VH-VL binders against q8ixk2r445to577. Designs and how they scored, part 109

Target 1, 133 residues: q8ixk2r445to577
Amino acid sequence: FFGMLQNKGLTDYCFDYNPPDENQIVGHQVILYLCHGMGQNQFFEYTSQKEIRYNTHQPEGCIAVEAGMDTLIMHLCEETAPENQKFILQEDGSLFHEQSKKCVQAARKESSDSFVPLLRDCTNSDHQKWFFK
Short names: E, the ipSAE of ESMFold2; O, the ipSAE of OpenDDE; V2, 0.75 times the mean of E and O plus 0.25 times the DockQ between their complexes.

## First folded at step 7 (VH-VL)

Design gg2 (framework fv_recaticimab)
Fold by ESMFold2-Fast, scan of step 7:
Structure gg2 (fold): chain C 133 residues (1-133), chain A 119 residues (1-119), chain B 112 residues (1-112)
Amino acid sequence: as target 1 above (133 residues)
Amino acid sequence: QVQLVQSGAEVKKPGASVKVSCKASGYTFTDYFMHWVRQAPGQGLEWMGYINPDTGYTKYHQNFKDRVTMTRDTSISTAYMELSRLRSDDTAVYYCARYHRGLSWFDPWGQGTTVTVSS
Amino acid sequence: DIVMSQSPSSLSASVGDRVTITCKSSKSLLYTSNQKDYLAWYQQKPGKSPKLLIYWASTRESGVPDRFSGSGSGTDFTLTISSLQPEDFATYYCQQYFSYPTFGQGTKLEIK
């Protein structure tokens, strides 16, 4: 699968990655923004290694969660995907982060009207359901 | 066998455009980026840009951004590089080269297409 | 752009000689998460396309003779040919892949 990765509960919001410098793709947090289909910053690929790749720039980035953290950040992809970069996209739309045993949820950023994907305990909420479009 | 086969040599006048093709075989065309690198006679390697064959996304080096267009046709596993408003200093061998979509090196390279720009 | 600088620009040597080519990057190519240096070396013979020799600064590509070795980390890298053979006279290029690809200006290895 590849395309825009949209949330079922937070209707019209998609995974979005907008690094300040295209020469430095890694190290920044993945956000949620209104799905527009116009910009490269919303195109992701789900691979056979269970990676979510930022598919439009070189080098391609892979979404990861560092130990003890709940935010999704962009890392460099590796030849063999490390456990912190593996997400299981299940048939019900849940996106399960294998290493932490938690699910990706659309959430409001603290004291803000902006939204971000965060790791939370799995609850089957529509805010934890994702699909490619 | 993994192979990249490029179109034949071109001779162009200043101001013209040239379009070079690169046909891939022996692997899944959309699994690897295709980069274009040129080499002027007796000079080093100069990166021009790449295309992601899966998405169609392109990134061009600033030196070429206003004159180069990279495209692909997934039905025939072929990438194209078009360079417009040719100058005599665009005389070079133009290579396509396969690049893994993440972090990578170039392997394989096409055989090269010689483009000569002369009056 | 990350700038790659090679030295020397040309080198004359005889069969059996040990040859060293250096490459310097304007920015560290070491990615701390995986401890890898994003640096490759290529060989180019006249009229031919470049051929991959080494990736990850020190890993030889399959089929490349043991006399070729890469070393270094961060900003300073070296390609060594331990005992030159006639087929080794060529131009050598380093390339970084930590960002958009850039090449060194090349080192031409000529017969003495």
Scores: ipSAE 0.009, ipTM 0.626, lowest interface PAE 9.1, mean pLDDT 87

Design gg20 (framework fv_recaticimab)
Fold by ESMFold2-Fast, scan of step 7:
Structure gg20 (fold): chain C 133 residues (1-133), chain A 119 residues (1-119), chain B 112 residues (1-112)
Amino acid sequence: as target 1 above (133 residues)
Amino acid sequence: QVQLVQSGAEVKKPGASVKVSCKASGYTFTDYFMHWVRQAPGQGLEWMGYINPDTGYTKYHQNFKDRVTMTRDTSISTAYMELSRLRSDDTAVYYCARYHRGLSWFDPWGQGTTVTVSS
Amino acid sequence: DIVMSQSPSSLSASVGDRVTITCKSSQSLLYTSNQKDYLAWYQQKPGKSPKLLIYWASTRESGVPDRFSGSGSGTDFTLTISSLQPEDFATYYCQQYFTYPTFGQGTKLEIK
């Protein structure tokens, strides 16, 4: 699968990566933004290694969650995907982070109206359902 | 050289429909969403909606969605905005605008089409 | 919808003056994750279409004179013209793109 990774509950929002400095693509949080359909900073690939890969810039980035954190951060991809970069896209659209046993949810950040993908306890909420478009 | 050229001024009676065209040149028409924004005399700018020229998908602001239709013709790189059941308070300059490289600031804008609704 | 409020509604100034226009949003326009504010500024002269001046709150569009600068973050933003020129008399609009676009009501910059 590849394309824009869109949320079922927040129908107009997609995974988006727009770091402060486009020449430093790693270390920053993935956000949710209005789906624009142009690929670029919203174009992701789900790989056979269970990675969510960002191919817009080189070197390629892979979404990861650091131990004890709930935010999705861009890291450099490795030849063999480390466990913190593995997500299981389930048939119901849930995006399960295997290492933490939590699901990716579209959520608001505290003290802000911005939407971001965060790890939360798995539920049947449409805010935890994702699909490629 | 990127340009948006709009159709000429229109004078309409209340209850009529108006269809404004916007012809794009200097870029790949299907690569950028086309937005429509209007401005009533002496008033600010009001976003109406957009069309994806590649797929034909549209998103309208809720204030307009029962009266507006946005379409395009890829063969002539032209977008259209039709507003029906016109009222006197629809008198405005209507702009098409391209959103900039995947984010929602607008560049360029068309020159505007004045629509006057009077009886 | 995010409401954008500009002040003042009009300003009178002379060539060479420093001019400041303020824009406030009803919600924060900052994604704290990428430290970007989703705000743009436009200039509109009578009978003309708007022209992009600034995006990301403070980044000047190519070809825009460096006397124009944007600043601020979150809910409070400012457009500054450091030394007003005759061609700068126009109406200025802020626009958020944190969600679907909304514009401020405009600030008309008039000659004294």
Scores: ipSAE 0.351, ipTM 0.810, lowest interface PAE 3.2, mean pLDDT 89

Design gg21 (framework fv_recaticimab)
Fold by ESMFold2-Fast, scan of step 7:
Structure gg21 (fold): chain C 133 residues (1-133), chain A 119 residues (1-119), chain B 112 residues (1-112)
Amino acid sequence: as target 1 above (133 residues)
Amino acid sequence: QVQLVQSGAEVKKPGASVKVSCKASGYTFTDYFMHWVRQAPGQGLEWMGYINPDTGYTKYHQNFKDRVTMTRDTSISTAYMELSRLRSDDTAVYYCARYHRGLSWFDPWGQGTTVTVSS
Amino acid sequence: DIVMSQSPSSLSASVGDRVTITCKSSQSLLYTSNQKDYLAWYQQKPGKSPKLLIYWASTRESGVPDRFSGSGSGTDFTLTISSLQPEDFATYYCQQYFRYPTFGQGTKLEIK
């Protein structure tokens, strides 16, 4: 799958990656933003290695979660996907992060109008359901 | 042994389309991106775009966006590059080349397909 | 697009000579997070496809003779052939993969 990765519960929001410095793709947080239909910063690819890739740029970026964190950040893709970059997109739309045993949930950033994907205990909430558009 | 084998030479008239094939062997076809690079006679190498054989996702260089289509058939480990509305300045050798998903150089390259566009 | 510039455009040399080819990029190819330069070198003989020689600016591809070496970082890179052999007469290209791939214009190495 490839396209805009949209949330079922937060229906107008998509995964979005637009770092402030295009010369440094790694280390910034993945956010949620209104789906704009233009691809680009909202265009992701789900791979057979269970990666969520940002392939619109070189070097290729892969979404990861660092130990002890609940935020999704951009790392460099590796020859073999490390455990912190592996997500299982399930038939029900849940996005399960293998290393942490948690699910990706659309969440409001504290004291803000912005939204971000965060790791949370897995539940049947539509805020944890994702699909490619 | 990892190998890319391309289809044979083509002679086309201006305005026609050409479709070049690239058959992969010796590795898992879906684990590597397939890029297309062309070389006009006596000129350097020009990147055209790539396809991810796993997903079918394509990325085209701006110069070719309106005329190129890249596809693949995973059942026969073959990638295709079709260039439409050919002009004489599209005369070139067209190469497919493997590019590891997590690594970023070309190896191997196909042997090349010569496309000649003339009246 | 990152612009790659090679020098010289052509060079005449004799067997046994030490040959250097330079490649300059319009922006840095060094990624600070992994300390790697996203640069490769290829050899192309007439009528043949390009062959990978070096990646990560200085890592020699398996099977490539040790007379070939790559050096440099950031924006300035060099390919060196320490003792030219008859089979080395070819055109050499540098390629960046820090962004969508772009190639230098090539350096044609001819027999003197």
Scores: ipSAE 0.009, ipTM 0.642, lowest interface PAE 8.8, mean pLDDT 87

Design gg22 (framework fv_recaticimab)
Fold by ESMFold2-Fast, scan of step 7:
Structure gg22 (fold): chain C 133 residues (1-133), chain A 119 residues (1-119), chain B 112 residues (1-112)
Amino acid sequence: as target 1 above (133 residues)
Amino acid sequence: QVQLVQSGAEVKKPGASVKVSCKASGYTFTDYFMHWVRQAPGQGLEWMGYINPDTGYTKYHQNFKDRVTMTRDTSISTAYMELSRLRSDDTAVYYCARYHRGLSWFDPWGQGTTVTVSS
Amino acid sequence: DIVMSQSPSSLSASVGDRVTITCKSSQSLLYTSNQKDYLAWYQQKPGKSPKLLIYWASTRESGVPDRFSGSGSGTDFTLTISSLQPEDFATYYCQQYFKYPTFGQGTKLEIK
């Protein structure tokens, strides 16, 4: 699977990665932004190791969740995917983070009207359902 | 050189339709969304919608969705915007503009097409 | 829609003057996660199409003179022209791209 990772509940929004400094690809939070359909900052690959890879730059970035956090951060991909970078894309569209036992949900950040993917307890909400477009 | 060239001025009667063209050159036409923005005389800029030239997917502002149709012809790198059931307050300069990154900023803009709707 | 409000609606200035144009959004244009403000500035001369000046609130487009600068964050933004030249007399628009695009109503810069 590869393409733009779109939310079923927040229907116009896709995973998006626009780091503050394009020369420092890792260490910043993944956001949700209006789906534009052009790939680029919204192009991701779901791998057989259950990684969500950012495929527009080298070295490749992999989405991770750090211990005790609920935000999705871009890390360097490893030869063997660490547990904090593993997500199970389930048949119903849920994106399950194995290490934390939580699901990725489209959510509004309190300090702004910006939208971000966050880890939350798993529910049947459409805001926790994702698909590649 | 990246350039957008639009069709010439149109004068239409109320109730008619107008179709404006925008011919792209100097880049891969299917790699960038094409947006349409209008400007009524002495007024500001109003976004109308966009088309993805690769897929044909369109998104229209709700103020126009019942009257606007955006299409493209990839063989001649040309985008079209058709506005139907024209009324006098549709008198405006209509611009095509290339998105720079997704829905971000517009660069370049076409030169504009003046559409006058009068009886 | 996000409402963009510019002030002043018009201003008169002389060549060599420093001028500032302000733009206020009805909601924050800052993605706190990437620290980017989704705001652009355009220049429009009479009878011409708009020309991009600034994007990401403060990044100057290639080829735009360094007398143009953008600043601000969140809901309040400014465009500054440090020393007006004759070719700078135009209307200036801010535009948000935090959601589907909306523009300010414009600031007309006139010769004093």
Scores: ipSAE 0.265, ipTM 0.796, lowest interface PAE 3.8, mean pLDDT 89

Design gg23 (framework fv_recaticimab)
Fold by ESMFold2-Fast, scan of step 7:
Structure gg23 (fold): chain C 133 residues (1-133), chain A 119 residues (1-119), chain B 112 residues (1-112)
Amino acid sequence: as target 1 above (133 residues)
Amino acid sequence: QVQLVQSGAEVKKPGASVKVSCKASGYTFTDYFMHWVRQAPGQGLEWMGYINPDTGYTKYHQNFKDRVTMTRDTSISTAYMELSRLRSDDTAVYYCARYHRGLSWFDPWGQGTTVTVSS
Amino acid sequence: DIVMSQSPSSLSASVGDRVTITCKSSQSLLYTSNQKDYLAWYQQKPGKSPKLLIYWASTRESGVPDRFSGSGSGTDFTLTISSLQPEDFATYYCQQYFSWPTFGQGTKLEIK
């Protein structure tokens, strides 16, 4: 799968990565933004290694969650995907982070009007359901 | 054996376009990105951009963004690089190079295609 | 872009000499998550395409003679040829792959 990764519950929002410097992508948080279908900051690839890759940078960016954290941040992809970069996209649309045993949920960023994907206990909520568009 | 074979030398007039091909063999074409790098006579190596052969996704260096187009044909395992509005300073050897996702260095390289732009 | 600077731009050496080529980056190439330096070295002989010699700053590519070695970390890197052979006549390039690929300007090694 390759495309915009859209949320079923927060229906107009897609995964978005817009680093301040496109030459230095590591360490910034992945956000949710209105799906626009233009530009490359919303185009992701789901791979057979269970990675969510950001093709727009070389080397490619891979979404990761650091130990003890619940935010999705951009790391560099590696030859063999480390455990913190593995997400299972399930048949029901849930995006399961294997290392933490939690699911990716669309959530409001604290004290703001912006939205971000966060790790939360797995539920059957539409805010935890994702699909490629 | 993994191999990249490029098209033959081209001589073009200023303002024309050139399209260089790079045929891959010995591996699954869609598993590796294909990058393009050029080298002007007596100069160093200059990265131009890349294509993901599986998705068709491309990204070009800022210096080439307005004039370069990279495409591929998966049925014949071939990548293409087209450079338009040629100038004399586009005279160079153009290389394709295979890029393993996650490894990030170039191996192998094509043999190179010499493009000469003169009036 | 990350700027790569090599020195010297050229050098002449005798067979059997120990040769060192240096490469400096405008920012650190060390990725702290995996402790790897995203730097490669290539050899280019006249009329030929570049050939990978070293990756991850110090790992030698299969088939490359053991007289070639890479060292350094962060912003300062060195390629060493421990005992120069006639076939080592070539231009050597460092390349960073921490971001969009950029190359050093090259070091031309001439054997006398």
Scores: ipSAE 0.568, ipTM 0.850, lowest interface PAE 2.1, mean pLDDT 90

Design gg24 (framework fv_recaticimab; at its last look DockQ between E and O 0.74; V2 from the best seeds 0.00; counts 0 for: pae E 6.7 > 2)
Fold by ESMFold2-Fast, scan of step 7:
Order: sequence, then C-alpha cells, then structure tokens
Structure gg24 (fold): chain C 133 residues (1-133), chain A 119 residues (1-119), chain B 112 residues (1-112)
Amino acid sequence: as target 1 above (133 residues)
Amino acid sequence: QVQLVQSGAEVKKPGASVKVSCKASGYTFTDYFMHWVRQAPGQGLEWMGYINPDTGYTKYHQNFKDRVTMTRDTSISTAYMELSRLRSDDTAVYYCARYHRGLSWFDPWGQGTTVTVSS
Amino acid sequence: DIVMSQSPSSLSASVGDRVTITCKSSQSLLYTSNQKDYLAWYQQKPGKSPKLLIYWASTRESGVPDRFSGSGSGTDFTLTISSLQPEDFATYYCQQYFSFPTFGQGTKLEIK
C-alpha cells in the first residue's frame, strides 16, 4: 500500500508532511490537509514492517509517536523499525499504534482551525478509519 | 552476487536525450532505492535523484528536475534514467547505485555509463 | 544542501606512510535517536566506480583492509590509512546521508 493516506470520516483529508526545511525533516508534526493528488508531501508507503514511510526524503522519514505524546511526528527510518514507529493497518481501516495501544484519529488541532492525526482510545468512528488512495 | 550492470557508452549531440539503463541482480529489486550519481571528467560526484522501485516514487535534485526522468521495470529488475535537452557540460560518467533503505549508503555501484555530448 | 568539505584536495605520500584525510559538514550528521553519524567514505580508482570503505563514520565494510579507519562525530570526520600500500593510491570521497546525498569534493592520493 502506497499513495495518499485518506480519512474515511474527514472526507478529502489526507496525511500531509510539509517540513519548513526539506533538508531537516525530523521532529515536525504530521498534519491533515485536503487531498491534492500531487504526491510529494502526501505520498506515503505502508511497509511489511508496519511503518508509514515518507518517500519524499532520503533517508526516508518514518512516522512515530514519542512516549507520553499523542501527536504523530517525523523520525528517520532505521534498519529495524523501533516500536514507536509501528502501526497496524487493520482490515476495518483502523491504524493501531502498537506501543501505546491507541488508534490514529483525525482531529482538530487545539488553538487552530487545522486538522491533525492524533492518538486516541480505539473506537468504531469513521474518523479512525484510513485507506490508501 | 549482488550486481548492477549498466548500458553502454553513448555519444549525443546538444539538444538530444539519452536513456541509461541499470539492471540489478542478486537481490530483491524492490527492497532498495536506486540512486543516480554522475561525474564529469576530472570532477567529483554529483547526486541526481532516486527512485523507489516498489512504489515508483521519484525525487530529483533541483538542478536536474526539469530535464530528468527516472523509471523502473520490476519484471526485469531494471532502472532507467533519461536526461533530455543535453548540453556539452552533461558530458560525464553516469552511475546507478543501490541505496539501503534505513541503512543509507551506496553499495554496490554500477560500472558507469559514459555519455559524451559534442557538436 | 548539506555542504561537505574535504582537505586536502591532494596529498603526496610514500608506501608505508600514515595518511589522514579530513571531512567537515555544514551541519551535524549525528542522529540523536540512534546515536549514529550518517557519513560514509568511498575509494575511487581511475576508470572505476566508487567503492564503499566505511559507513556510520567508523564501521569498516566487509573485505576492506584494517589499515583503513574512520573516526569523528557530528561535523568533523577523519579517514586514516595507517600504512599506505601501492593499491591505495586513489581518490577518496566522504558522503553524508543525513539528508539528500552530498559528497566532499574528493582527495587525490598521489605517489611521492
């Protein structure tokens, strides 16, 4: 699976990573933005090692959640995926973050009118359902 | 054994296009990115871009973005690099090189394809 | 682009000499999450493709003689050849892989 990672409930919003400096991708938050189909910032690959890889940088970026946090941030991919970078894309479309035992949900960013993916308790909400387009 | 074999030398006129091939063997083609690096006579190494052979995703250095196209054919484990609107300063040896996903160095390198652009 | 600067541009040496080549990056190549420096060293002989010598700044590639060693961290790196052999006369390049690949300009090792 690769392409735009779109939310079922927040229609037409996709995972998006737009770092301020293309030569320094580590540490910034992954956001949700209108799906534009132009690749680049919205092109992700789901791997057999349960990683969500950002192909637009070399070395590739891997989405991670740091201990105690609920935001998805960009890390560099490693030879062996660390636990904080592992997400199970389930049959029903939910993205389960193994280390925290929580699901990725489309949510409004606090103090903002923008949207971001956040870790939340797993539910049957369409805001927790994702698919590649 | 892991090997990258490139197509033979090319002589082109300014304004023409050249397409270099790089055939991989001895490993799973889709597990590694393929990068292209060139070297002008007597000069250093210059990175041009890469392709993810699994997804087909490409990223080009800004100096080549308007003229380069990288593709692959997974059925024959071959990557391609096409450079258009050739100039005399595009005369160089063009290398493909395997890039370890998550490891991130070049190994192996193809033997190189000499491209000469002359009027 | 991360800028890589090598010194010297050329070096004349004799068989048996200890040779040191320096590489500096415009920003740190140390990734704090895994404590690795994203730097490699290559050897290139005339008419040949580059050959990987060292990765992660100090890890020697399989089959590379132990006279080759890499050291340094962050922004300053060194390649050392402890006892130069005839087959070591070549051009050496450092390469960062912390971002889109960039190479040093090369150091040509010449026979004295």
Scores: ipSAE 0.674, ipTM 0.882, lowest interface PAE 1.6, mean pLDDT 92
Fold by OpenDDE, look of step 8:
Structure gg24 (fold): chain C 133 residues (1-133), chain A 119 residues (1-119), chain B 112 residues (1-112)
Amino acid sequence: as target 1 above (133 residues)
Amino acid sequence: QVQLVQSGAEVKKPGASVKVSCKASGYTFTDYFMHWVRQAPGQGLEWMGYINPDTGYTKYHQNFKDRVTMTRDTSISTAYMELSRLRSDDTAVYYCARYHRGLSWFDPWGQGTTVTVSS
Amino acid sequence: DIVMSQSPSSLSASVGDRVTITCKSSQSLLYTSNQKDYLAWYQQKPGKSPKLLIYWASTRESGVPDRFSGSGSGTDFTLTISSLQPEDFATYYCQQYFSFPTFGQGTKLEIK
């Protein structure tokens, strides 16, 4: 699966990554932004290694969850996907992070009008459902 | 054995276009990105861009962005690089090169395609 | 772009000599998560494609003689040929892959 990763509940919002420096893509937070389909910032791939790759960059980035955090951060992909980079995109649209045993939920960023994907307890909320478009 | 076989030498006039092919074998074509690198006579290596054969997504170096088009035909495991509005300083050997996903060193390289631009 | 500064541009040496080529990057190539340096070395002979020698700054590609070694970390890297052989006269390039690929300008190793 590849393309825009869109949220069902938060209509018209997609995974978005726009690092301030294209020569340093790691360490920044993945956000949600209106789906625009212009490619680079909103193009992701779900791989057989259970990675969500930001493969519009070289080397490719992979979304990771750092210890103790509930946000999604960009790391570099590795030959063998580390545990904190493994996600399961379920048939029902839920995006499950194996290591934390949490689901990715579209949420409003605190003290902001922006939105971000956050790890939360798994529910049946459409805000926890995602699909590639 | 993994190998990349490129099309033959080209001679073009200024203003023309050239399209170089790179046929991959010995591996799953769509599992690896294909990069293009050129080398002018007696000069170093210059990265031009890459294509993801699976999705068709391309990234070009700014120096070529308006003149280069990278494509692929997955049915025959072949990547293409077209350079338009050729000028004399485009004279070079053009290489296709595979990288390991997430590990962007180049291996292997095609044998190279010599493109000569002259009046 | 990450700028790779390679030195020297050329050098002459004799068979049996110890040869050292240096490559400097404009920013660190060390990824803190896996503690690897995203740096490769290539050998290119006239009329031939570049050949991979070293990756991860110090790991030799399969089939590469052990007289070739890579060292360094961060922004300073070195390719060393411990005892030069006749077949080693060629041009050598460093390449970073921490970001979009860039190469050093090359080092031409000629016979003295």
Scores: ipSAE 0.704, ipTM 0.907, lowest interface PAE 0.8, mean pLDDT 94
Fold by ESMFold2, look of step 8:
Structure gg24 (fold): chain C 133 residues (1-133), chain A 119 residues (1-119), chain B 112 residues (1-112)
Amino acid sequence: as target 1 above (133 residues)
Amino acid sequence: QVQLVQSGAEVKKPGASVKVSCKASGYTFTDYFMHWVRQAPGQGLEWMGYINPDTGYTKYHQNFKDRVTMTRDTSISTAYMELSRLRSDDTAVYYCARYHRGLSWFDPWGQGTTVTVSS
Amino acid sequence: DIVMSQSPSSLSASVGDRVTITCKSSQSLLYTSNQKDYLAWYQQKPGKSPKLLIYWASTRESGVPDRFSGSGSGTDFTLTISSLQPEDFATYYCQQYFSFPTFGQGTKLEIK
């Protein structure tokens, strides 16, 4: 799958990645932003290795969750996907992080009017449902 | 058996365009990026840009941004590089090279396509 | 762009000599999450395409003779040929793949 990764519950919001330096993509948090499709900030690939790749950069970035954390951070992709970079897009639309056994949820950023994807206990909430378009 | 085979040498006049092809075999074409690198006579290697053959996305070095177009045809596992408004200092050997996704060095390289720009 | 500087630009040596080529990058190529240096070495013979020798700074590509070795980390890297053979006279390039690829300017190794 390739496209904009949208949230069902937080309507019209997509995964977005806008690193401050286009040539330095590692270590910044993935956010949610109004889906617009312009530029290259909102295009991701879901691979057969269960990675979510930011594929407008070379080498490609892969979304990861560091041990004990709930935020989605950009790492470099590796030939074999590390466990912290594996996400399962399930039949019900949930995006399951295999290593932590938690689901990706659209959430309001702490003390902010902006939104981010965060790991939370899995529920049937539409805020935990995702699809590509 | 992994190989990249490029189109033959070309002679062009200043102001013309050239389109070089690079046919891949022995691997899944859309699983790897394709980069283009050139080498002027007696000079080092100069990176021009890449295409992601799976998505069609391209990124060009700023020195070529307004003159280069990279495309691909996944049905025949072939990448293309077109350089327009040629100048005499574009005379070079042009290489395609496979770039490992998530692991990024060039292996293999095409055999090179000599482009000569002269009046 | 990450600037790659090679030294020397050329050198002459005899069969059997030990040769050292250095490469310096304008920023660290070490990705601390996986502890790998994103640096490769290539050999290019006249009229031929470059050939990969070393990746991850020190890992020898399959089929590359043991006399080729890579070392270094961060910003300073070395390619060593421990006992030159006649087929080793070529131009050598380092290349970083930490970001968009850039190459050193090359080191031409000639027979003395």
Scores: ipSAE 0.062, ipTM 0.680, lowest interface PAE 6.7, mean pLDDT 88
ESMFold2 (binder alone), look of step 8: mean pLDDT 92; pTM 0.925

